# Designs tried in a protein design chat: VH-VL binders against N-acetylmuramate alpha-1-phosphate uridylyltransferase (murU). Part 39

Target 1, 242 residues: N-acetylmuramate alpha-1-phosphate uridylyltransferase (murU), of Caulobacter vibrioides (q9a2m1)
Amino acid sequence: MSQAPKIAMVLAAGLGTRMRPLTNDRPKALVEVAGKALIDHMLDRLVAASVETAVVNVHYFADLVEAHLRAREAKGLAPRIVISDERVQALETGGGIKHALALLGEGPVFVANIDSIWIEHAGAAVDAVAAAWDPERMDVCLMLASTTESLGFHDTGDVFLSADGLVRFKDAGEIAPLVYVGVHICKPEITADGPDGPFSLLPLWKRLAADGRVCGVAPEGLWMHVGDPQAKLAAEARLAEA
Key: E = the ipSAE of ESMFold2; O = the ipSAE of OpenDDE; V2 = 0.75 times the mean of E and O plus 0.25 times the DockQ between their complexes.

## First folded at step 18 (VH-VL; framework fv_ozuriftamab)

Design v4 (from q1 with heavy chain N54E; at its last fold request DockQ between E and O 0.89; V2 from the best seeds 0.86)
Fold by OpenDDE, fold request of step 20:
Structure v4 (fold): chain C 242 residues (1-242), chain A 119 residues (1-119), chain B 106 residues (1-106)
Amino acid sequence: as target 1 above (242 residues)
Amino acid sequence: EVQLVQSGAEVKKPGESLRISCKGSGYTFTEYYMHWVRQAPGQGLEWMGGINPESGGTGYNQKFKGRVTISADKSISTAYLQWSSLKASDTAMYYCARDWGSREYFDYWGQGTLVTVSS
Amino acid sequence: AIQLTQSPSSLSASVGDRVTITCSATSYVQYMHWYLQKPGQSPQLLIYDASNRATGVPDRFSGSGSGTDFTLKISRVEAEDVGVYYCQQYHSYPLTFGQGTKVEIK
C-alpha cells in the first residue's frame, strides 16, 4: 500500500466572481458556509486525512487570505501553512501547481479546491482517495461523485469510471454519470512541462487518461459545489439537516 | 492562427443526401472537440451535437432525432455533418465551432455553410 | 431542456451609451457564456463562464451573474458592437442558447 500524501495544494487564488456580492469585500476562500470559511472546511478535511502541510495559492484579496491562515496557525490549528504567491497573476489549476512545485516537494500531493463541501455516508472520502492511490498505476486519482448525489455541478457529468478504476472523460455531447468534485491526488511534476502562465489541468488529464494513467474513486456521500450565493444557501440547508 | 474553414453552399432537394465539412488548422485538431450549430433563416442558434475527434465519440441534440451524423477524419483535421435524407426544414446556415471540452463554450467558429433545401 | 430568455429582445442605443442585456434560465446553470453575431458574420465568443472576457474582447464588455440570472453589460457602446447577442448554457444537454438580443445604433 502506498503512503498517503502528507502535503496538499489548496487552490484559493480564484476571483470568485460568481460568488458576488459576497466576494466584493473578501475572497471566495473566506466566504462562510454554516459559520465556517470555505477554506477551513477543506483544511479540516485534509487534516482529518493526516495532511501535515497545506500549500495555499493566493491572488484575489491575498492579504486577507494570508491573515486568516496565520490566525488559524496562531490558534494552534493544523496544518502548517505555506503561501504560494500569485499576486502578480492567477495561474489557474495547472499553472498554480507548477508555480508551487518547489514548495510541494517530492512525492504525490493532494490537490483541493476550496469550493467543495460534502457530507460523508460511508467513511472519510479523502481517505478513500488515498486508499485508491497507486503511483505505479496512475499519475492522478480523482475524487468523483455521482451527478445524482451532488449539488451545484453540471448535470452532464465529466467522466466514466471502469471496474478497475480507470477514468474516461466524456465525449462532446455525451452524458457521464460522474463529476469531479475538486479533490485529487497527483504527482505534481506532471505540470512541469506546461506553459509558464495560467493553464488548466484538464488537457493534461485527458492526455494522461488516454495513456491509462488517470484513476478515480466515487465514495458514497453528498457533494456540494459552492460556487455562487444560491449554492451556498443550498449547502447550508443540507448541512443543517445532517 | 486558428481557422475553421467550411465547405461551400449547397442547394439540394428533399430526400437527397448531403455531407458538409469543416477543416481545422492552426492548432492540434484532436485536442479540441468540434460542435455543429444551426441557424435557420432569421432565427437564433441551435446546438446540433459534437464530436471528440480523437476518439470519434459523438453526442447529439435529440431534436434532430438521429437524422444527422457527425463524424471526423483526424488525419486531415476535418469534421463532417451529414444527412441521409434532407428536408425542407433543414434549410439553414450551419456552423462548426471549436470547444476544448471542459465548459463547452465555442471560442472559434467556421464561416458557415448555407444549405438550401427546396423542391 | 434548459430554456434561456434574454431581455430585451432588441434595443437601440447611441454611441457611448450603457447597454445591459439579461439572460434568465428556467433552472440552475453552472456555466453561462455570451456571443456576438455581427451582421453577415459568424458568432464570436465574448464572455465565458459568466464573467471572463475572451481574448481580444474590449474592457467595455463585462459579464456577471450566477444561478438563473446572468447579465452582459457594455459600458460604452460603439458602432462595431452592432449585432445579435446570445447567451448559452453548459449545465445540461442539450446545449441551449437564448433567443438573442439585437443591438442597433441610432
Scores: ipSAE 0.894, ipTM 0.942, lowest interface PAE 0.5, mean pLDDT 96
Fold by ESMFold2, fold request of step 20:
Structure v4 (fold): chain C 242 residues (1-242), chain A 119 residues (1-119), chain B 106 residues (1-106)
Amino acid sequence: as target 1 above (242 residues)
Amino acid sequence: EVQLVQSGAEVKKPGESLRISCKGSGYTFTEYYMHWVRQAPGQGLEWMGGINPESGGTGYNQKFKGRVTISADKSISTAYLQWSSLKASDTAMYYCARDWGSREYFDYWGQGTLVTVSS
Amino acid sequence: AIQLTQSPSSLSASVGDRVTITCSATSYVQYMHWYLQKPGQSPQLLIYDASNRATGVPDRFSGSGSGTDFTLKISRVEAEDVGVYYCQQYHSYPLTFGQGTKVEIK
């Protein structure tokens, strides 16, 4: 229905504390899975979905992230890289997008964590999110996976989907069938009225969901949250089986 | 300043009903989940269940499901834990604890309500 | 349900000692948290998501680990650190706590 976003916000500013000791001397974005940095796994997926520019926030080991991304560009690899500098203070997901608003341009963007790796079973997952995007009906569209088709995610889930793709966040102690796997499309201006400094997208998403403005899709695949060293090894094992 | 203030200690007999309360202040009550945690005398901590005060939606540890009712009145920023028929084994300290809904950790706790059930 | 086993179950330390407490889960846990319950008080959050200090928690407290094995350390224990330390998982319901580690200061 709508043209796929050409710009992505890539969230690489986290401390990666659960990945220690692997992140003692590098940011999580540069931890390798099957010989390839986490950020490169995600950038390759975004390029396959025709993303032209990635706005990458940086904080922990920011100079290393920048050097890596410039080396990637020197090899002639898309996408174009723009740095959103958070060296002074990590701003969390909502604060990071707000800080980068001038860099993100007009219109919807992809937002991607760097620690989501997956194996596709039926078509390109990022394209499925773009195909579902309809700015008249939604402000956010989440990429979701079944808890039974995922690795490294809590088994209690995050959300339910209606038949029309509307998201409901689970209540306290409730088990939901779907988990958010770190990629979404949003109107970045939803962060504009947020506080200065760090804040999370989650309360904003819950308010928008109450107004029927959060949708999602659950493409078929195997989804891996590479959040710690054990999860890295598990992801490598699954990729070797593919 | 975030505060969770619980109702006072209770001494009850088996078979009696009881409702204890937890009043939240210093934050928007409906933006956070509220949980109840049990600590039997001389023992550790045991999660009982929680509630989303905005929706009224609850989830229970199966061990306590059907034995207690968790509820909230958002107009007075108060969560409740209720028994219809107490047992001697319900003798414990009961804490309310706040959860902002991500990664499920409890950042603020009430002072506790001691419930003693004896015949 | 995921069971959490803490080690040691109790210890006695002198002011200035390094204290190490472990928490072992029966299966993979995405999130692990730590609490301190001082004598006569309710629990208080120390560490969330394995290694993040809660607001107001001194930097002598640190957490580490992932998967099934997690560690809480106090680099130089102080008299006020007396109490029972608990780990708590979030990966599956019911949420569960470790059995506790009692720390006494001698």
Scores: ipSAE 0.794, ipTM 0.904, lowest interface PAE 1.1, mean pLDDT 93
ESMFold2, look of step 18: ipSAE 0.786; ipTM 0.905
ESMFold2 (binder alone), look of step 18: mean pLDDT 93; pTM 0.949
OpenDDE, look of step 18: ipSAE 0.859; ipTM 0.927
ESMFold2, fold request of step 20: ipSAE 0.773, 0.763; ipTM 0.896, 0.897
ESMFold2 (binder alone), fold request of step 20: mean pLDDT 92, 93, 93; pTM 0.947, 0.949, 0.947
OpenDDE, fold request of step 20: ipSAE 0.888, 0.888; ipTM 0.940, 0.940

## First folded at step 19 (VH-VL; framework fv_ozuriftamab)

Design w1 (from u4 with heavy chain S102D; at its last read DockQ between E and O 0.90; V2 from the best seeds 0.88)
Fold by OpenDDE, last read:
Structure w1 (fold): chain C 242 residues (1-242), chain A 119 residues (1-119), chain B 106 residues (1-106)
Amino acid sequence: as target 1 above (242 residues)
Amino acid sequence: EVQLVQSGAEVKKPGESLRISCKGSGYTFTEYYMHWVRQAPGQGLEWMGGINPDSGGTGYNQKFKGRVTISADKSISTAYLQWSSLKASDTAMYYCARDWGDREYFDYWGQGTLVTVSS
Amino acid sequence: AIQLTQSPSSLSASVGDRVTITCSATSYVQYMHWYLQKPGQSPQLLIYDASNRATGVPDRFSGSGSGTDFTLKISRVEAEDVGVYYCQQYHSYPLTFGQGTKVEIK
């Protein structure tokens, strides 16, 4: 057991091209799902987990995202907002964290992709990840969900989870029972040696996993990926039933 | 630069065994999955399966499972596709293709190996 | 298996024309990619994840779509764009390709 991170990297710099036409005049982060901006669904989860600071990267319609976040911050409905400016170039997941290293400070952080929303069944999922976090044992702790029970994610899944919490990424053509749902805890400095510019965390995770440094937890609940209008509608339907 | 170089064309008879190869260079071979895609004459592309060169773990299109074996020798950065018993219907161009597994698209392709199986 | 159907199966265009190719999936697809196979060559990646141009791909190529319907567009087709275009899905195994769209220049 370890202290839960108080800082989160919120990844909101995506172009949201798959969300068109909804993103023709706004960033994906501000597309509403069930009457709430996509980014606000995530921020609510982070606030509930007592996150004190949210570092948010911005790119597409960056000014709108920033204005929205400042307004929410002013109302006391968000952590302290720190903008990681990616207006020049979107840096993807790994690049975004690397770019924000000075803002994230020292120590583990939450990383949250706004594309994921979920319904909890047995407690706070973010807290479950925090509870599983052990910096001596791992460098990354992934929030995972059932491949077959989740909505909007690929049916192949991503990983296997051992009884002791170790993550193994699926091999080529292999179907895995669990899928990564866009939230994890990590030591952000793992991105420091990444390439310049945009890069994904996945290759880095695979290397770390080979060293037994990637763990995961699969809390009970329903996870939904909201990456396009169809997925948005599906998510709204499920939220309405909850 | 990333390159995938495949073994040369093969002319075989039904019932014969065959192994073709794909050598990767210009990148860390074990960090990227390798897939095999075939293309019958005048036809489209068909995914056969893939391998994690580091672990040796494989996955197959069910259509080909049991008839072909995908393997790799990471010490020489080489992936293999092999048949124990070829059929005439195996006549096709075979491509190896690299993927690093995030969204499973193939960013680099070999030049192809033409396999002709006829009596 | 998810089946992908491209439209049209073939087309002939003049240099400078706008070309549109569609790919329809039998079920929801999270990731769609596009390839070009020029005559006598291996396939090459054009678009990944619906709308991202691969390295070195000219900006006259663009991709769009989500769910079950995806589109590849060439704003001003050039002679070097001749070949067969394929969509490919990553959502479930087996990975599958569209039947291809042959593009010729008049």
Scores: ipSAE 0.910, ipTM 0.949, lowest interface PAE 0.5, mean pLDDT 96
Fold by ESMFold2, last read:
Structure w1 (fold): chain C 242 residues (1-242), chain A 119 residues (1-119), chain B 106 residues (1-106)
Amino acid sequence: as target 1 above (242 residues)
Amino acid sequence: EVQLVQSGAEVKKPGESLRISCKGSGYTFTEYYMHWVRQAPGQGLEWMGGINPDSGGTGYNQKFKGRVTISADKSISTAYLQWSSLKASDTAMYYCARDWGDREYFDYWGQGTLVTVSS
Amino acid sequence: AIQLTQSPSSLSASVGDRVTITCSATSYVQYMHWYLQKPGQSPQLLIYDASNRATGVPDRFSGSGSGTDFTLKISRVEAEDVGVYYCQQYHSYPLTFGQGTKVEIK
């Protein structure tokens, strides 16, 4: 049984164009849901899972993201913040992790988007991912949600999950029951052989899944993808009910 | 240079079978999904279904399920659309379109194959 | 199936005009894409995921919107922009296209 990762890569470099006009003058990571910035919602979940250091990539309004995170540290809030600077060029998910490899240290890390918010129905979801992590069996472990227990995600799904936790990505035009909700554990060195510059993790995940190296868990809860202003309002309404 | 080259126009009678093809070049064929899109004369675009050429897995618009078969031969980088029994209402332009497997948009399209089915 | 309604259905513009095309969905969609089909040609991708220009698409084309309402703009139309513009959703299967907006250049 492996120890839970103490380091997280937090992906905050996106342009957030679907969130316009809210992102005309700020990055998506700083858009608020129920009075709290999206990045703070995710950082609080990671801290609850004992994450000690967050490596945060920055691009769009990078100075504002840095200022926000330093203010958070000044208030004594965990985790410690390390900036991965992508001001020159947005690198996408795979490129961002590869660019940050020296900052991520040795061993597995959490990787988290900033635009998922969720309500837990049974136990801590981030802890469930860590409990399933086994580096002998997997290179990636995805946090998943049922398409019927999610809001703001496409209803066609992303993946199937076998009884022993192996991920299969859906084929063209196929409907899958589970969607990736923006949190995973990986061995960050899986990105090392990728191209310099921007690239997506998705093709790499599909190759690893074909080798049986991608697993996942689907903790009970309600997941909300906060991808646009309508989704923000819907998430706030649902949080007010909980 | 990415190219999708489709087979030539077909004139058929109702009840006949037909297979049309789409050959991909300039990219790794098995890394992308392939879809078929129909455009009846003077009409808009209608998604028919798609295939993962690597696995052979398919998905269909329910409207066309059982009416057509989508297949691929990855050894020759070719996708197929096939009817076992054509109807006059199958008269249309048929496009193949490439999808890299995320967010499901079509970045390259074939030139189209006109299928005319008339008595 | 999610229905997409484009407005206007057709228009005639002069070179240099600003053109705006809207696409309204019957329910929430996560992803919207735009295509141009020039006369006698296959469709070609213009915009993916609401606002990203495809490779080689001039910067006079822009996209915006989210949820149920999406917009394609041409800041200064050119003669080669003639054709039928289509929006396409990905949220639910079947994938669906709007009915098209025919743009004529006079």
Scores: ipSAE 0.827, ipTM 0.919, lowest interface PAE 1.0, mean pLDDT 94
ESMFold2, look of step 19: ipSAE 0.808; ipTM 0.908
ESMFold2 (binder alone), look of step 19: mean pLDDT 93; pTM 0.955
OpenDDE, look of step 19: ipSAE 0.849; ipTM 0.919
ESMFold2, fold request of step 20: ipSAE 0.821, 0.766, 0.783; ipTM 0.915, 0.897, 0.901
ESMFold2 (binder alone), fold request of step 20: mean pLDDT 94, 94, 92; pTM 0.962, 0.960, 0.950
OpenDDE, fold request of step 20: ipSAE 0.898, 0.892, 0.890; ipTM 0.942, 0.941, 0.941
ESMFold2, last read: ipSAE 0.803, 0.812; ipTM 0.907, 0.916
ESMFold2 (binder alone), last read: mean pLDDT 92, 93, 93; pTM 0.948, 0.948, 0.951
OpenDDE, last read: ipSAE 0.892, 0.850; ipTM 0.941, 0.926

Design w2 (from v4 with heavy chain S102D; at its last read DockQ between E and O 0.91; V2 from the best seeds 0.88)
Fold by OpenDDE, last read:
Structure w2 (fold): chain C 242 residues (1-242), chain A 119 residues (1-119), chain B 106 residues (1-106)
Amino acid sequence: as target 1 above (242 residues)
Amino acid sequence: EVQLVQSGAEVKKPGESLRISCKGSGYTFTEYYMHWVRQAPGQGLEWMGGINPESGGTGYNQKFKGRVTISADKSISTAYLQWSSLKASDTAMYYCARDWGDREYFDYWGQGTLVTVSS
Amino acid sequence: AIQLTQSPSSLSASVGDRVTITCSATSYVQYMHWYLQKPGQSPQLLIYDASNRATGVPDRFSGSGSGTDFTLKISRVEAEDVGVYYCQQYHSYPLTFGQGTKVEIK
């Protein structure tokens, strides 16, 4: 029932080492999947969800990423672009959000990892997350997908989802039916007390989940993780069939 | 500093029960999963299973499921591996190893507990 | 279970030599990690997620690869690098290790 965030944190600062040799001369964000830059797949989804501002962190080949984004912005094909400069050091997911807190402003934001591409079956997945968002009830709302139906993700999954939308992270050695696919809504200030430098959101999520403050939604569709050349080819094959 | 300190070497006979321990310090024990990895003499590493110390939830390598029990007492930051009935084939070095659960690599290891089972 | 096969199983190098160890998986692996077990010691993390050096690991160690094929390289091997190296996958349970690569110094 709450209004969807108008700002997104787009995580594009990864080195993309596993994407080599494709990232020898470009960042992972600019590797093309089915003729479209990886980051553009995500930006298209955010634009469709009426996101007005995209805060994008940059690190590896930062100038190329920035130039690409500015060009897209100039064409009216992207939200307003705000660069979060991580040229000095990549800060991972949590560190990146913390670093960008002043840019993100107050209020909930989308967080989007560019490594995820998906095919929708029953409506916009981003909208489903927005629809599930309730700031009174939760601090994080995860976009989730079937562990067994997704491509390129680990087969162990990540979480269980209760009927009322609460997320439980799997225990050690436990197989979970759902996997996090790199998109969520959060109150970005949850990262404020994180350590200086790079850190992952996962420990923070686990703490919040223990307090019943992490929820999720699993829209219908096919989610693909694109983290290496093999995964890229697999994703392209599925996109070609769609 | 993060430390995992395991209980001392054990010499047992087949059929005997055993519980070995791993105490974590220098970090919040409940925020990291603990795993057990064994190494038979002259052999490689084999994952046995793990536990979420906060919830007590466990998962096992199917090879060991039903033969061993992994548990934890978070009040004393200690994880356990136990057998109800040891076999000679259980002779090995046993390591506890910490993982924070994102990519499930083991960033800290105990010093190992040698368990010898012989008649 | 995903099986990991390392190559070679053992090698002997001179100080200063370049060492290359490979790890091949029977199926796709999202995350691969590397450990070193020095003689008489516990394993220690070297590389996580294919290419990231763990804290305190010298830059002479590097990791690469994706999918089913991964590589650990030591640009200039030192005497202290003696031990058994293991790759380890996180993609499916059970977690599995390679059989190990024993590195000795001539």
Scores: ipSAE 0.912, ipTM 0.949, lowest interface PAE 0.5, mean pLDDT 96
Fold by ESMFold2, last read:
Structure w2 (fold): chain C 242 residues (1-242), chain A 119 residues (1-119), chain B 106 residues (1-106)
Amino acid sequence: as target 1 above (242 residues)
Amino acid sequence: EVQLVQSGAEVKKPGESLRISCKGSGYTFTEYYMHWVRQAPGQGLEWMGGINPESGGTGYNQKFKGRVTISADKSISTAYLQWSSLKASDTAMYYCARDWGDREYFDYWGQGTLVTVSS
Amino acid sequence: AIQLTQSPSSLSASVGDRVTITCSATSYVQYMHWYLQKPGQSPQLLIYDASNRATGVPDRFSGSGSGTDFTLKISRVEAEDVGVYYCQQYHSYPLTFGQGTKVEIK
């Protein structure tokens, strides 16, 4: 069994256009849900899983993201923050990780979007991903949720899991039971052979899955994609019930 | 340049079989999904289903399941739409359309194949 | 199935006009896309994921919206913009398109 990653890549470079007008004057990472910024919801979950350093990429309203994170550090709050600067060009998920390789150190890392909010039903979800991580068997381990236990995600799903925990991506027009919910562990060097500049992780994941190197877990909970203003209100309503 | 080139127009009688084709070029055929979209005369667009050319796996709009078969031959970068028994109501323009596999939008379309079914 | 209703169903515009087309879904949609079908041609992608212009699409085209209500705008219509505009959702199968908005340039 491998040790849980101590470093996370936090993806905060997105434009957040579906969140307008809330993102007209701030990045999505700083939109609040129940009085707390989306990035702080995710950072708190990562700290609870013993993450010591978050490498945060920035692009849209980058100065605001940096100022927020420096204020968080000034209050003595974990984790330590390292900025991966993408002001010149947004690099997408794969390009962002490749760009940050020197900052991510040696070994596996968490990778987290900032727009996933969840309520846990049976233990810490991030810990479940770490518990499943085995670098001898996998290069990527995805945090997944049932489409019936998720809100704000498309209902067609993304993946199937085999009995052995291996991921198969759905075919065209196929309905899959599980959706990727924005947190995973990977060997960041899988991005090293990608192009310089922007590229998505998804084609890389599909190639790795074909080689049996992508696994996943589906911890129990209610998963909410906070992608637009109505999704923000829905998430706040569900958090108030908890 | 990405191109999707479809087979030519067809005039058929009810009850006849038909297979139309869509050949992709200018990209790696197996890295993208292929879908079929129907447009009846004077009408809008209707999704029929799609295929992952790498695996051969398909998914159908239930309206067309059992009425058509979607297939692909990745060795010649070609997708197919087949009927075993045409009806007059199958008269339409049929487009193939390419899908990256993320967010399900169609970035390139074939020129269309007009299928006319009448007695 | 998620039904998409476009407004207006048709319009006639002069070169230089602003054009606004709306697409309303019967339920929440995570992803919405827009296409133009010019006369005698196949559809072409204009906007994906509500607001992203496809490669080669002029900046006079813009998209916005989320949830159930989406908008396509043409800031200054040109003669080449004639055709039928369609929205398309991805949230549920079957994938569905709006009924279309026919734009004519007078």
Scores: ipSAE 0.829, ipTM 0.918, lowest interface PAE 0.9, mean pLDDT 94
ESMFold2, look of step 19: ipSAE 0.813; ipTM 0.913
ESMFold2 (binder alone), look of step 19: mean pLDDT 93; pTM 0.955
OpenDDE, look of step 19: ipSAE 0.875; ipTM 0.934
ESMFold2, fold request of step 20: ipSAE 0.816, 0.814, 0.815; ipTM 0.911, 0.914, 0.908
ESMFold2 (binder alone), fold request of step 20: mean pLDDT 93, 94, 94; pTM 0.951, 0.961, 0.962
OpenDDE, fold request of step 20: ipSAE 0.902, 0.895, 0.896; ipTM 0.944, 0.942, 0.943
ESMFold2, last read: ipSAE 0.816, 0.798; ipTM 0.913, 0.904
ESMFold2 (binder alone), last read: mean pLDDT 92, 92, 93; pTM 0.947, 0.948, 0.949
OpenDDE, last read: ipSAE 0.894, 0.897; ipTM 0.941, 0.942

